# VH-VL binders against Flagellar assembly factor FliW (fliW): the designs that were tried, part 19

Target 1, 154 residues: Flagellar assembly factor FliW (fliW), of Carboxydothermus hydrogenoformans (q3adg3)
Amino acid sequence: MFILRLFSPAFGEIEADESQIFSFPEGLPGFSHLKKFLLIRHRDNSPFFFLIAIDEPEIYFILIEPSRLLADYHVELSCEQQGLLHLSEETPVLSLNIVRIPPEAKEMIINLKAPVVFNLQEKIARQIILDADYPVRYPIPLSKVKEKADAGTK
Short names: E, the ipSAE of ESMFold2; O, the ipSAE of OpenDDE; V2, 0.75 times the mean of E and O plus 0.25 times the DockQ between their complexes.

## First folded at step 11 (VH-VL; framework fv_ficlatuzumab)

Design r4 (from p2 with light chain A55Y; at its last look DockQ between E and O 0.67; V2 from the best seeds 0.71)
Fold by OpenDDE, look of step 11:
Structure r4 (fold): chain C 154 residues (1-154), chain A 124 residues (1-124), chain B 107 residues (1-107)
Amino acid sequence: as target 1 above (154 residues)
Amino acid sequence: QVQLVQPGAEVKKPGTSVKLSCKASGGTFSDYAMHWVRQAPGQGLEWIGEIIPIYGTANYAQKFQGRATLTVDKSTSTAYMELSSLRSEDTAVYYCAREDYYYGSGSTYGMDVWGQGTLLTVSS
Amino acid sequence: DIVMTQSPDSLAMSLGERVTLNCKASQSVDRYLSWYQQKPGQSPKLLIYDASKRYTGVPDRFSGSGSATDFTLTISSVQAEDVADYHCQQYYSYPWTFGQGTKLEIK
């Protein structure tokens, strides 16, 4: 089993499985040169993820599962968008949204217009711009984040 | 160095329209939202709206809804603001300013680069 | 709309003095607040974002503090080059809104 080891100033030493590495063929806006990212969940049952650039580990994004915040938010991909991600009906998919959380903030700003969609099978991901009229910047209190009971840690 | 270049001045009559330009150089145009802000003589700053080129979305202050139109030309890295039904109260310096809408750890937030502004004078 | 109110409207200080500028929001903007400096005849420049983060290249004498509705920009020791209008701006919710500005002069 391949283990990735890297140092991130924000996280320290990180050890991760290759299954957590995703290719971003087009990178992300503002970071188009970064093509490989490590995706790690904040902790067990946490709705938060970190997306860490492998080539520049000082660069990371905070992502969240939108279902833990908004019941009426739905990601609908076009056929073309599905094709870009090599998605089929049986393809396991993860959809996350980039958030901004300033230090000591009580509210986060979430990008609902352009989620990051992960093909968990082929380990490729892209930010997808939705056709639906969702806001790019939507403030949400952190207190509204739905947490699942972590039965495994008790 | 990233720069936003705007024309120096425009003079228009009431009831007409103006289209102001903002050309970006030295950076990636589509990586940033473009804001438009105006400042009447001796007054504070007033937000008009923003456009996010990659998403093709624009947001407007209600005051300018239906009268201001924001557009971009990605091929020339140029943002445009068209303001119709001009009135004397529209006399102001109009600024374009970029803002990072991507929330990476290395991102700088706020309007970090501004054009030099275009003075729009609306008079009979 | 969130109304931003700055105080004072203007002030004159002596070189080396501590300057405190205030910005109040009509409702909570959490920490989504920026400060801009605008020198005479120039475009605004970003000083502080996220209420307390100093923008690159901004001198250490500038600092931002506050949260929710009350914010402060402090200049620990005012210099001659600090003569300018200072603007606060919230980016918590649309529309973005600015304060009316504070004019800082040197005696």
Scores: ipSAE 0.834, ipTM 0.928, lowest interface PAE 0.6, mean pLDDT 94
Fold by ESMFold2, look of step 11:
Formats: C-alpha cells, sequence, structure tokens
Structure r4 (fold): chain C 154 residues (1-154), chain A 124 residues (1-124), chain B 107 residues (1-107)
C-alpha cells in the first residue's frame, strides 16, 4: 500500500493512497496538461470534495455531490460517454459538480451542465457535458447545503 | 496567453445589421466564456451578453434580447456578435472580453482579457 | 436587472492621498462584485474580483471591500497613472450590470 505525500498551499501536507488517485485522460478545461488528480472528501458524509492536481498541488477544485440537494438533477450519459469512461451497468460511479465559493460568500455557484464523472473501479474520470438543458451557473445558498447534509445524516 | 483581436472600425446605416468578430489566439477557445460589452461616447460600460463556446449557449441583457445574436466558430476560435435594426444610439465601441470560467483554485472571476474594441458608427 | 450605482461621479485628488470609491447594488450581489480600471482611450482592465481579491499585477495600493449591497474600492496612495474611470460590475445574476463609473483625476 503506497502512501503519496503532497504539499498544497491550501491543504498543507497531504497523505493519500493509490485508491484516491484518478486519471483524467483529457484533464480539465484550462488544465488539459494535468492528468492525475487526488480526490478527497471534505469530511465523513460531507457533500463536498476536493480535487487536487498531483503535479501542481496549488491547483485544486471544489466539488459537490448534488443528489441530496437537487432531487430533479439527473446525470445521463450517452453511449459514447459511457464508453470513454469504460462504464458497464455494474461499474460503481461517482458524479460530482464543480462549485465556486468566494471567500465569505453566502451562496455558491454550481456548474450543473458539466459534472465530473468518476469510474471508481478503473480510477478514470472526465468532465462530461450533459445533453440536458442544465445551467452552467446555478446559485444555491450555503445554508441550504448544511440543512440538506444534516437531514441526510440523521 | 490569450489575445483577443477585433477589427478597428465599422460604419453602418440605420436599419441594417452588423456582425462583429472577435478572434481568440493562445489557450483553448473552449476554456473561456466570451462576453460582449459596449461603450457609447462619453458613457459607461454596458454588458450585452455572453456565450460559452463549449456549450454554445448565450445569455443576453434584456435590452438586447431579440436584437443581438452571439455565436462562435470553434474551428477558427472566433466569437461573433450580430446586432440588427441598428440605430444611431448603437454608435459605440464594442469590446469582446473573456472570462476564465473553468479555472480552479486561485481562479480569476471576471473579464480579465479584453479586445481593443471595434468602433461601430451608425449614421444616416 | 440589478442596478449598480457608483459615487462620487468624479473626484480630483492630490498625489499620495487616500481615495475611496463607492458602489451600491439595488439588491444583494453577495461577494460577486468586480472593479475595472479604464484609462483614457483604452479598454478596461480588471482590478478586483470577488469583492476583495486583487487581480494579478494590480498594485498593492488598490483594495476592495464590502458584501451584499455596499462595496468600496480604496486606493491607499493615489499615483499619476491612476487617472482613469473606475467601474464596478456585478456577476451574481443575469444580466450582468456595470455601475455608471467614477472618474478619478489628479490636481
Amino acid sequence: as target 1 above (154 residues)
Amino acid sequence: QVQLVQPGAEVKKPGTSVKLSCKASGGTFSDYAMHWVRQAPGQGLEWIGEIIPIYGTANYAQKFQGRATLTVDKSTSTAYMELSSLRSEDTAVYYCAREDYYYGSGSTYGMDVWGQGTLLTVSS
Amino acid sequence: DIVMTQSPDSLAMSLGERVTLNCKASQSVDRYLSWYQQKPGQSPKLLIYDASKRYTGVPDRFSGSGSATDFTLTISSVQAEDVADYHCQQYYSYPWTFGQGTKLEIK
């Protein structure tokens, strides 16, 4: 079992194992050269995750799992997209959305149009552009996130 | 490093249409939201709308809804703004500006690269 | 539409003085507020985003503060090259809107 050590200005020293590392064959927009990212959940049962570039750990993204906040939000992948992610009906999948949270902000902005989809078995991920008519800039109060997290954790 | 190149000037008559171009160089075109902003002589800045090239979806200020059309040509990394039913009040410098929308930590939120603008003169 | 109102409309300052420019939104824009500098004959340049974050290369004398509806841009020690129009802009909700601008002059 291999432990990877990274230093990030935002997170300090990070220890991770290979199960937390995902390959991004196309990177992310603006960062197409970054092909490997570390996925960390913020806290146990938190809807927030951090996606940290291994080669440039000062670069990271904040992700949220939308399913508990937005009941009508559905990630439906085309056959081509499923193939690019090596998905079958039994493949465990995690879908997360990039958010923007300025310091001291009361609301975050979610990109619902382009979730980041993770193949949890093969450890590959891609940002996928959905065909459905979802907004790219969707505001939601941070207080609503905390209320939904509390309701889900009973 | 992204640069936005616009033609220097356009002259049009009232009642016609104009299609202004904004060619991006450097960086990946799909990495940006492209905004259009105009400034009439001696006046402030007025946001017209935006287009996000990867999605092709545009958002417009209500004043321009129905008159302005934003498009992109991904193969040439060029954004276009067409404005119809021109009036003398449309005389202004028209800027394109990019927003680094997909930038992660430490990202800039705002229009950080601007073209030099196209002076549109609408005169009868 | 969210109306952004700047004050003062113009001001003239001596070199080295502290300058405070105000921007008020007609409804809350949270922290989604930017400031632009536009020198005569030039396109705008981004100074501040997310209400208080300084854009790369912007001198330390520029700072932004505020939230919700009331925002300020401060120039701690104004310089000759700061002669410009200054615009605030909200990017909280569509349509994005600018304030009318504040003209800063040195005298």
Scores: ipSAE 0.601, ipTM 0.834, lowest interface PAE 1.9, mean pLDDT 88
ESMFold2 (binder alone), look of step 11: mean pLDDT 89; pTM 0.923

Design r5 (from p2 with heavy chain S107Y; at its last look DockQ between E and O 0.83; V2 from the best seeds 0.00; counts 0 for: pae E 2.05 > 2)
Fold by ESMFold2, look of step 11:
Structure r5 (fold): chain C 154 residues (1-154), chain A 124 residues (1-124), chain B 107 residues (1-107)
Amino acid sequence: as target 1 above (154 residues)
Amino acid sequence: QVQLVQPGAEVKKPGTSVKLSCKASGGTFSDYAMHWVRQAPGQGLEWIGEIIPIYGTANYAQKFQGRATLTVDKSTSTAYMELSSLRSEDTAVYYCAREDYYYGSGYTYGMDVWGQGTLLTVSS
Amino acid sequence: DIVMTQSPDSLAMSLGERVTLNCKASQSVDRYLSWYQQKPGQSPKLLIYDASKRATGVPDRFSGSGSATDFTLTISSVQAEDVADYHCQQYYSYPWTFGQGTKLEIK
């Protein structure tokens, strides 16, 4: 297992296991040229993750795992989408949503329409656009995020 | 850098429709939301609606729901706004504006690129 | 709809003076507020987003502050090129709405 060393202006020096590296064959919208990202959790008990571009580590996204926070949110992938991610029923999968948190905001805005789905076995990922009528701009209080994360992980 | 090009003027009669165009260049067309905003002579700005090309979603101010239709042509990177049942009060400059929609580090949220506007005149 | 109310409606300032423009929302918009500058005969230009972040290329003399319902745009030392209408705009909830604008003139 190899250790990745990376410098990011936002995060400083990062030391990470190479198993945290994911290939994005089509990149992300706005950043289609960025094909490899490092996924790290903010803290052991935090629902937040950072997705950091390896080739341009000043570029990163903040992600959240919605599962304990939004009981009615379900990520259902089409057969084509599952094929693009090489998914079968046994494949370990992580689904995260991109969020924006302005400085000193009391609410974050989460993109529920387009989760980022990770194949944890093959280390590939894509942003998936859901057919369901989920909002692109969904506000949620940060206090609810902390409360739900603490309760779910206690 | 994104540029938005709009025709300079349109003249229409009340009761007719108009379809205004906004051609985008630079960047990937699917990477941002396109907004339409109008400004009547000597007045403030009024948001009409948005379309987000990669999601195929459009949202409208209630005042324009049913009268305005936002569409995109991805092959030509052109956004369109059609406004039906025109009235003299629809006389205004109509802007298209780009919102840098992605939440990644280093991009700006807000309508950061604007077209120069199309003057729509609706008169008998 | 969230109503954005700006004050004053207009003002005239001497070069180098500090200018404060106000924007009040009819309900909380948190930090989801932007400011636009519209010079005579031109389309609007984004100055401030997320209440306080300067857009690229905006001079340091422009700053934004506030949260929830009360916001200000400050120009620390007004220059002749700052003659414009200034609009605040919320993007917290649909529909997006603008204030009526504040006209800034140089005496």
Scores: ipSAE 0.567, ipTM 0.825, lowest interface PAE 2.0, mean pLDDT 87
Fold by OpenDDE, look of step 11:
Structure r5 (fold): chain C 154 residues (1-154), chain A 124 residues (1-124), chain B 107 residues (1-107)
Amino acid sequence: as target 1 above (154 residues)
Amino acid sequence: QVQLVQPGAEVKKPGTSVKLSCKASGGTFSDYAMHWVRQAPGQGLEWIGEIIPIYGTANYAQKFQGRATLTVDKSTSTAYMELSSLRSEDTAVYYCAREDYYYGSGYTYGMDVWGQGTLLTVSS
Amino acid sequence: DIVMTQSPDSLAMSLGERVTLNCKASQSVDRYLSWYQQKPGQSPKLLIYDASKRATGVPDRFSGSGSATDFTLTISSVQAEDVADYHCQQYYSYPWTFGQGTKLEIK
């Protein structure tokens, strides 16, 4: 079992399993040079995740499970997009959305236009731009977050 | 260093159209949103709209809906704003401004890079 | 649309004095509020974002505070180079909107 240890100014010392490492072949917009990221759930049953750049641990993103906020939000991938992620019907997939949460904010701004899709089997991920007319910036009260009895992954 | 370059001035007659350019240099282009903001003489700033090249989406203030058109040329890293049916009230300095719409942490967000602006004069 | 109202419209201060600029939103914008500095004949420059975060290179004498509808930009000790128009802007919802601006001069 491989354990990754790194220090992030925001999180301190982090120990992570190799299963939490994802390859971003194209990086992310503005960070195309960053190809490896750690995905960590905030806490057990939390809809929030942290995506931390391994090569530059000071860089991280906050992600959220949209299903915990919006019942009518659906991520539909084209065949081409599925191919880019090596997805099949049997492939376990996780879809998360990047959010902005200023300090002491009561509302978050969520990007619904371009979710980050994770292939949990091959450990590859990409930000996918949806064809659907979703907003890039959508404010949602943090109080709208629904708590569910989900298995947490740290 | 990232820089946005705009032409200095344009003079147009009422009823005509103008297409203003904004060329980005010193950084990535498609990774950022481009906003357009104008400022009439002695007045405050007014948001016109934004375009996000990588998503192919644009948003407009209602005031400019149907009259302003935002486009980009990725190959030249140039953003364009076309404004039709010009009127004297459109006389203003028009700025393009870059915004990091990607919601990461540890960086500055907002419209952090501005062009020098183009003075558009609409007169008979 | 969310209307942003700044106060005062203008003020003149002496060097070294504490300056307080106000910005009020017609409805809550939470903390999605920026401040810009615009010196005479120049483009706006980002000073504060997320209500209280200083942009890169911004002197420590500048600080932002507030939440929901009431926001404040403070200059702890005003300098000669601070002569400018200051604009607040909300980016909580479309359309983005600016205040009318505050003109700061030195006596």
Scores: ipSAE 0.833, ipTM 0.923, lowest interface PAE 0.6, mean pLDDT 93
ESMFold2 (binder alone), look of step 11: mean pLDDT 89; pTM 0.921

Design r6 (from p2 with heavy chain N59Y; at its last look DockQ between E and O 0.04; V2 from the best seeds 0.00; counts 0 for: pae O 6.0 > 2, placed apart)
Fold by OpenDDE, look of step 11:
Structure r6 (fold): chain C 154 residues (1-154), chain A 124 residues (1-124), chain B 107 residues (1-107)
Amino acid sequence: as target 1 above (154 residues)
Amino acid sequence: QVQLVQPGAEVKKPGTSVKLSCKASGGTFSDYAMHWVRQAPGQGLEWIGEIIPIYGTAYYAQKFQGRATLTVDKSTSTAYMELSSLRSEDTAVYYCAREDYYYGSGSTYGMDVWGQGTLLTVSS
Amino acid sequence: DIVMTQSPDSLAMSLGERVTLNCKASQSVDRYLSWYQQKPGQSPKLLIYDASKRATGVPDRFSGSGSATDFTLTISSVQAEDVADYHCQQYYSYPWTFGQGTKLEIK
């Protein structure tokens, strides 16, 4: 085992376990060249995560667990999509969604159409476009979600 | 067991200010937002505002904007509400109440723990 | 601001009767609605959150239902200890607002 140390302008000095590192074979949209990311939960029991690009630590995404928020939201992957992530019935999986919190916004916007799915066993992940008719932009009032993924606040 | 402790009563004259305290014990102070709610005699509950200790971010009802100030001392797990330019109409019991500011399953939303309230009397 | 209106303002019921309290929002608050019980001389106590979820320690005779604008708190069989004011509150958007309350008494 090893400890990853990196500096991110938004987070400062970060020390993380290798188990928090995930490979993105295809990267993320707009960042296809970035193949390694660090996944950090904002706080204990927080629905928010940070996904930090290891090669360019200034780049990070805010993720959320909508499954904890939305009872009717279910991530169903096709066989092909499961194959891409090497998923089996026994594979522990984490599904998160990218969140945008625009400045001065009254709402955060969750992408429910394309979750990021993590294979927690093999440490690979992909953003998957679901076949289901979910919105790309799902607003949630910030008044209902007071916990913001603030990089400067831990 | 989590408790919020408030002073029993305050007596103030019109035009003055009061700073009410709310001390939390038995839990992690920073894991919860602190709300302030008042209740005039024989009336319903009125939301004043809330503060999120970790961020220091506060939200106020328009009615109290500029007159109420919410603060926290994380080192003592104490929340404060300062109300200025007191009026007779401010006579009420003032409650502090905590709420989970996370969003997700397993969370208990709403104000699940309340202080006993502080009776503020504003009179000449 | 979202206005919460409760009905009735007050009611007196006999022991064991079914009690229904209503709360109406001036606009949709989705499921972000809480109910509080306030006994005489006491602080409010959380009964229901997210419109239908019972808070810890709340008896099974209490139930919440509804969504969007219309909500109901039901006591299946009212007990003497249920004498209290009941408040609904939305936490959908700022400012958070309470209803005017409903006073429940026992005949």
Scores: ipSAE 0.017, ipTM 0.669, lowest interface PAE 6.0, mean pLDDT 90
Fold by ESMFold2, look of step 11:
Structure r6 (fold): chain C 154 residues (1-154), chain A 124 residues (1-124), chain B 107 residues (1-107)
Amino acid sequence: as target 1 above (154 residues)
Amino acid sequence: QVQLVQPGAEVKKPGTSVKLSCKASGGTFSDYAMHWVRQAPGQGLEWIGEIIPIYGTAYYAQKFQGRATLTVDKSTSTAYMELSSLRSEDTAVYYCAREDYYYGSGSTYGMDVWGQGTLLTVSS
Amino acid sequence: DIVMTQSPDSLAMSLGERVTLNCKASQSVDRYLSWYQQKPGQSPKLLIYDASKRATGVPDRFSGSGSATDFTLTISSVQAEDVADYHCQQYYSYPWTFGQGTKLEIK
């Protein structure tokens, strides 16, 4: 496979498959100038991912797959939002949420209002604001992540 | 560079209402969470609430629930705080402050840009 | 509401001394604690967030530490321009609350 190489202060030298590169046509709110990101999973079977800006690799986001933690959380996209992502019924999609985990924190804060949705076929992604009344600042214990991961691995 | 501009002073009678403004310049207005904090003479800081313009959501301290209303006008990049049923105890400097609420590694979190404050005097 | 209690209420220090300011929360606020500096006649300025991270442009002499309920702000070598009120603030749960403040003066 093709290899992308870049240096990130947080991750050191990174070698990645070009298939892990996503185009963000409008960037991310607060970072609208960053149009291309590398998506890597923290490790196998981890709910955590890193989203690393290719043009400014010191900038990254921590993402989580919420289905491992929040059974009642549902990502429902409008027809307009599905069109912006070029989604059809057959399109493979991944939905992840940005989290904040301060050093030594025991709880993380999840933005449930605005997941990052990835079109895995066309390699485009956008942060989508959901119509549902989800919180922007949702605290959850990191210990809950370990309990769910242990249960899910068996 | 983000800047927040507030009027210098307002004088009101008890029982009336006031609508304080906070005009933002620099950066993208929709990227802010806008907070309102007041400080009575010789006293500490008191958080009133926040509004997140891109989501249109506002959160209030319980003490101000029902009295304070936070709004934004995206076309003018202006945040507003309306406070009703004014009392002399509402005499204070009222600050607006912005926060990055996006959790990117390159962001400085917290209320990192403050307006100069509006002195509200409520006196009969 | 989470009550934030600062100590001491005030202190006067000589130039170059080490200053330690304390902030105690009535419940755990984890690492979601900020410190603000407010010089006379000015609006507050962010010094520290997430308990220990310095905001942009804050001198290295300022450091924060602590977790859960007990936090400190340390000024390793106080300077004349550090005359200010210092406020701690939790942002773990609504409503966000500030401590009553500590006034720092130079002798």
Scores: ipSAE 0.638, ipTM 0.849, lowest interface PAE 1.6, mean pLDDT 89
ESMFold2 (binder alone), look of step 11: mean pLDDT 89; pTM 0.924

## First folded at step 13 (VH-VL; framework fv_ficlatuzumab)

Design t1 (from r3 with heavy chain Y102N; at its last look DockQ between E and O 0.49; V2 from the best seeds 0.00; counts 0 for: pae E 2.9 > 2)
Fold by ESMFold2, look of step 13:
Structure t1 (fold): chain C 154 residues (1-154), chain A 124 residues (1-124), chain B 107 residues (1-107)
Amino acid sequence: as target 1 above (154 residues)
Amino acid sequence: QVQLVQPGAEVKKPGTSVKLSCKASGGTFSDYAMHWVRQAPGQGLEWIGEIIPIYGTANYAQKFQGRATLTVDKSTSTAYMELSSLRSEDTAVYYCAREDYNYGSGSTYGMDVWGQGTLLTVSS
Amino acid sequence: DIVMTQSPDSLAMSLGERVTLNCKASQSVDRYLSWYQQKPGQSPKLLIYDASKRATGVPDRFSGSGSATDFTLTISSVQAEDVADYHCQQYYRYPWTFGQGTKLEIK
């Protein structure tokens, strides 16, 4: 069922199917020319995902699902933003946040101001800038992520 | 090759305001974060604040809250810092600096391009 | 605010000597630390980010190490063009803060 093969320096050879491919009509900041990305979950019990540019697979982002880790973090989209993503009340949605993890760092930096929102039905996604006053650079210990992932398994 | 161009000097009286400019040149426009840092004569570097235009976010050191205002004009690739209620202690070289980072993550790789600085003199 | 303290305040070295500059944070900044070189009369230039990564165009003789609160910048064989002030800077928590600097001179 694999419909795509690509090579990434970070991941080696990757085989993926249609359900993992998303269109980014506006790309991402600094990468507006990259319109298609492959979304890979790290594993079932991990909050981490990788977002890999199909046309330039050396370019990738690390994403985290924050809802299990940050109970007070809420993604609220404006009507205009919902329209840009073709969202209705029935549309399945995934919201992930980009993180930066320097080599040997014990803490990651989460961009809470601008989650990446995925329309799981139409396979489109956008990075959305929230109206709420969330930080762009929010540090959180990697140990907290591991602890919550273990708890989520139960 | 890109560079940040700042005026060489400004002279102001105490109690007035100044608006310092920082124009990016030598490359195509891209998303960026701009920082402002000052250095009094013979002193170390002091971070004033940052502006991240794509997110509409500005952050200031507490001692500059209420006095400093950071803005960006994307159409002219120019960053501005306005500093009000000037005091003689504000005499310094004021640098603008561009941050090299992945714009989607908001993380920093450091300030990789610096202007040559504007010497602000505040004197009666 | 996180206070960054550099040592020594100044030093004079002979050409070709190994130089070690120290930077200590008042609380952990993890790996979120940069080093800048500022030659006399010039603006700062980025040398090292993320504690140990060389910025583009920085000679191999410059290296950074450390984590948490204690960081070093090493120049393996100092050259005449290395005469400058060196600043460490943390970008872990607002406000970003710089050390007071270390002045490097040639004897």
Scores: ipSAE 0.450, ipTM 0.791, lowest interface PAE 2.9, mean pLDDT 86
Fold by OpenDDE, look of step 13:
Structure t1 (fold): chain C 154 residues (1-154), chain A 124 residues (1-124), chain B 107 residues (1-107)
Amino acid sequence: as target 1 above (154 residues)
Amino acid sequence: QVQLVQPGAEVKKPGTSVKLSCKASGGTFSDYAMHWVRQAPGQGLEWIGEIIPIYGTANYAQKFQGRATLTVDKSTSTAYMELSSLRSEDTAVYYCAREDYNYGSGSTYGMDVWGQGTLLTVSS
Amino acid sequence: DIVMTQSPDSLAMSLGERVTLNCKASQSVDRYLSWYQQKPGQSPKLLIYDASKRATGVPDRFSGSGSATDFTLTISSVQAEDVADYHCQQYYRYPWTFGQGTKLEIK
């Protein structure tokens, strides 16, 4: 069993399983040189995730599972996009969206236009630009997330 | 050093169109949203719109909807704003400014790099 | 649209004095607020983003505070080079909007 150990200024010492490591063949916009990321859930049943660059652990993204917040948000991938991620009908997939949360903010800004899609089988991921007319910046109160998280734990 | 380079000035007649350019040099282009902001003489700043090159999406203030068109040429790292049906009230300095939309931990938000602006004069 | 209102419209201060500029939003913009400095004949320069974060290279005498609808830009000790127009801007909701600006002069 392979265990990854890294230090992130924001998170401290992190130990993770290899199953949490994803390859980003194209990196992320602004960070194209970063090809390996660690995905960790914030807490049990939390809709929040952290995507931490393995080669530069000071770089991380906050992601959220939008299905828990937005009932009408659907990620539809084209055949080409599915191909890029090696997706089939049987492939387990996780779709998350990058959020911006300034310090002490009460609301977050979600990028709904370009979710990050994870192939959980092959451990590859890409940020996909959806054809649908979703906003790049969608504000949501953090209080709504807390309510959903609490409801899911009960 | 990242710079946004704009032409100094443009003079147009009312009713015509103008296409202003903004060329990014010394840095990346597609990694940032490009905003356009104008400033009439002695007035405040007015947001026109933005374009996100990598997404190919643009957002406009309602005031400029249908009259302003934002485009990009990724090959030359150049953003364009075309404004049609020009009026005297469109006389202003037009700025392009970049903004980070990637939301990484190391990101600086807001419009952190500005062009020097193009003075557009609309007069008969 | 979210209307941003700055106050005062203009002020003249003596060197070394504490300067306080205000920006009010017609509705909450949380902490998605930036401050820009625009010196005469120059393009705007980012000073503060996310209400309180200083942009790179901004002197420590500049600070931002506030949340929701009320924001403040403070210059702890105003310098001659601080003569400029100052603009606040919200990026919480489209369309992005600016205040009308505050002109800072030195007596």
Scores: ipSAE 0.854, ipTM 0.937, lowest interface PAE 0.5, mean pLDDT 94
ESMFold2 (binder alone), look of step 13: mean pLDDT 89; pTM 0.922

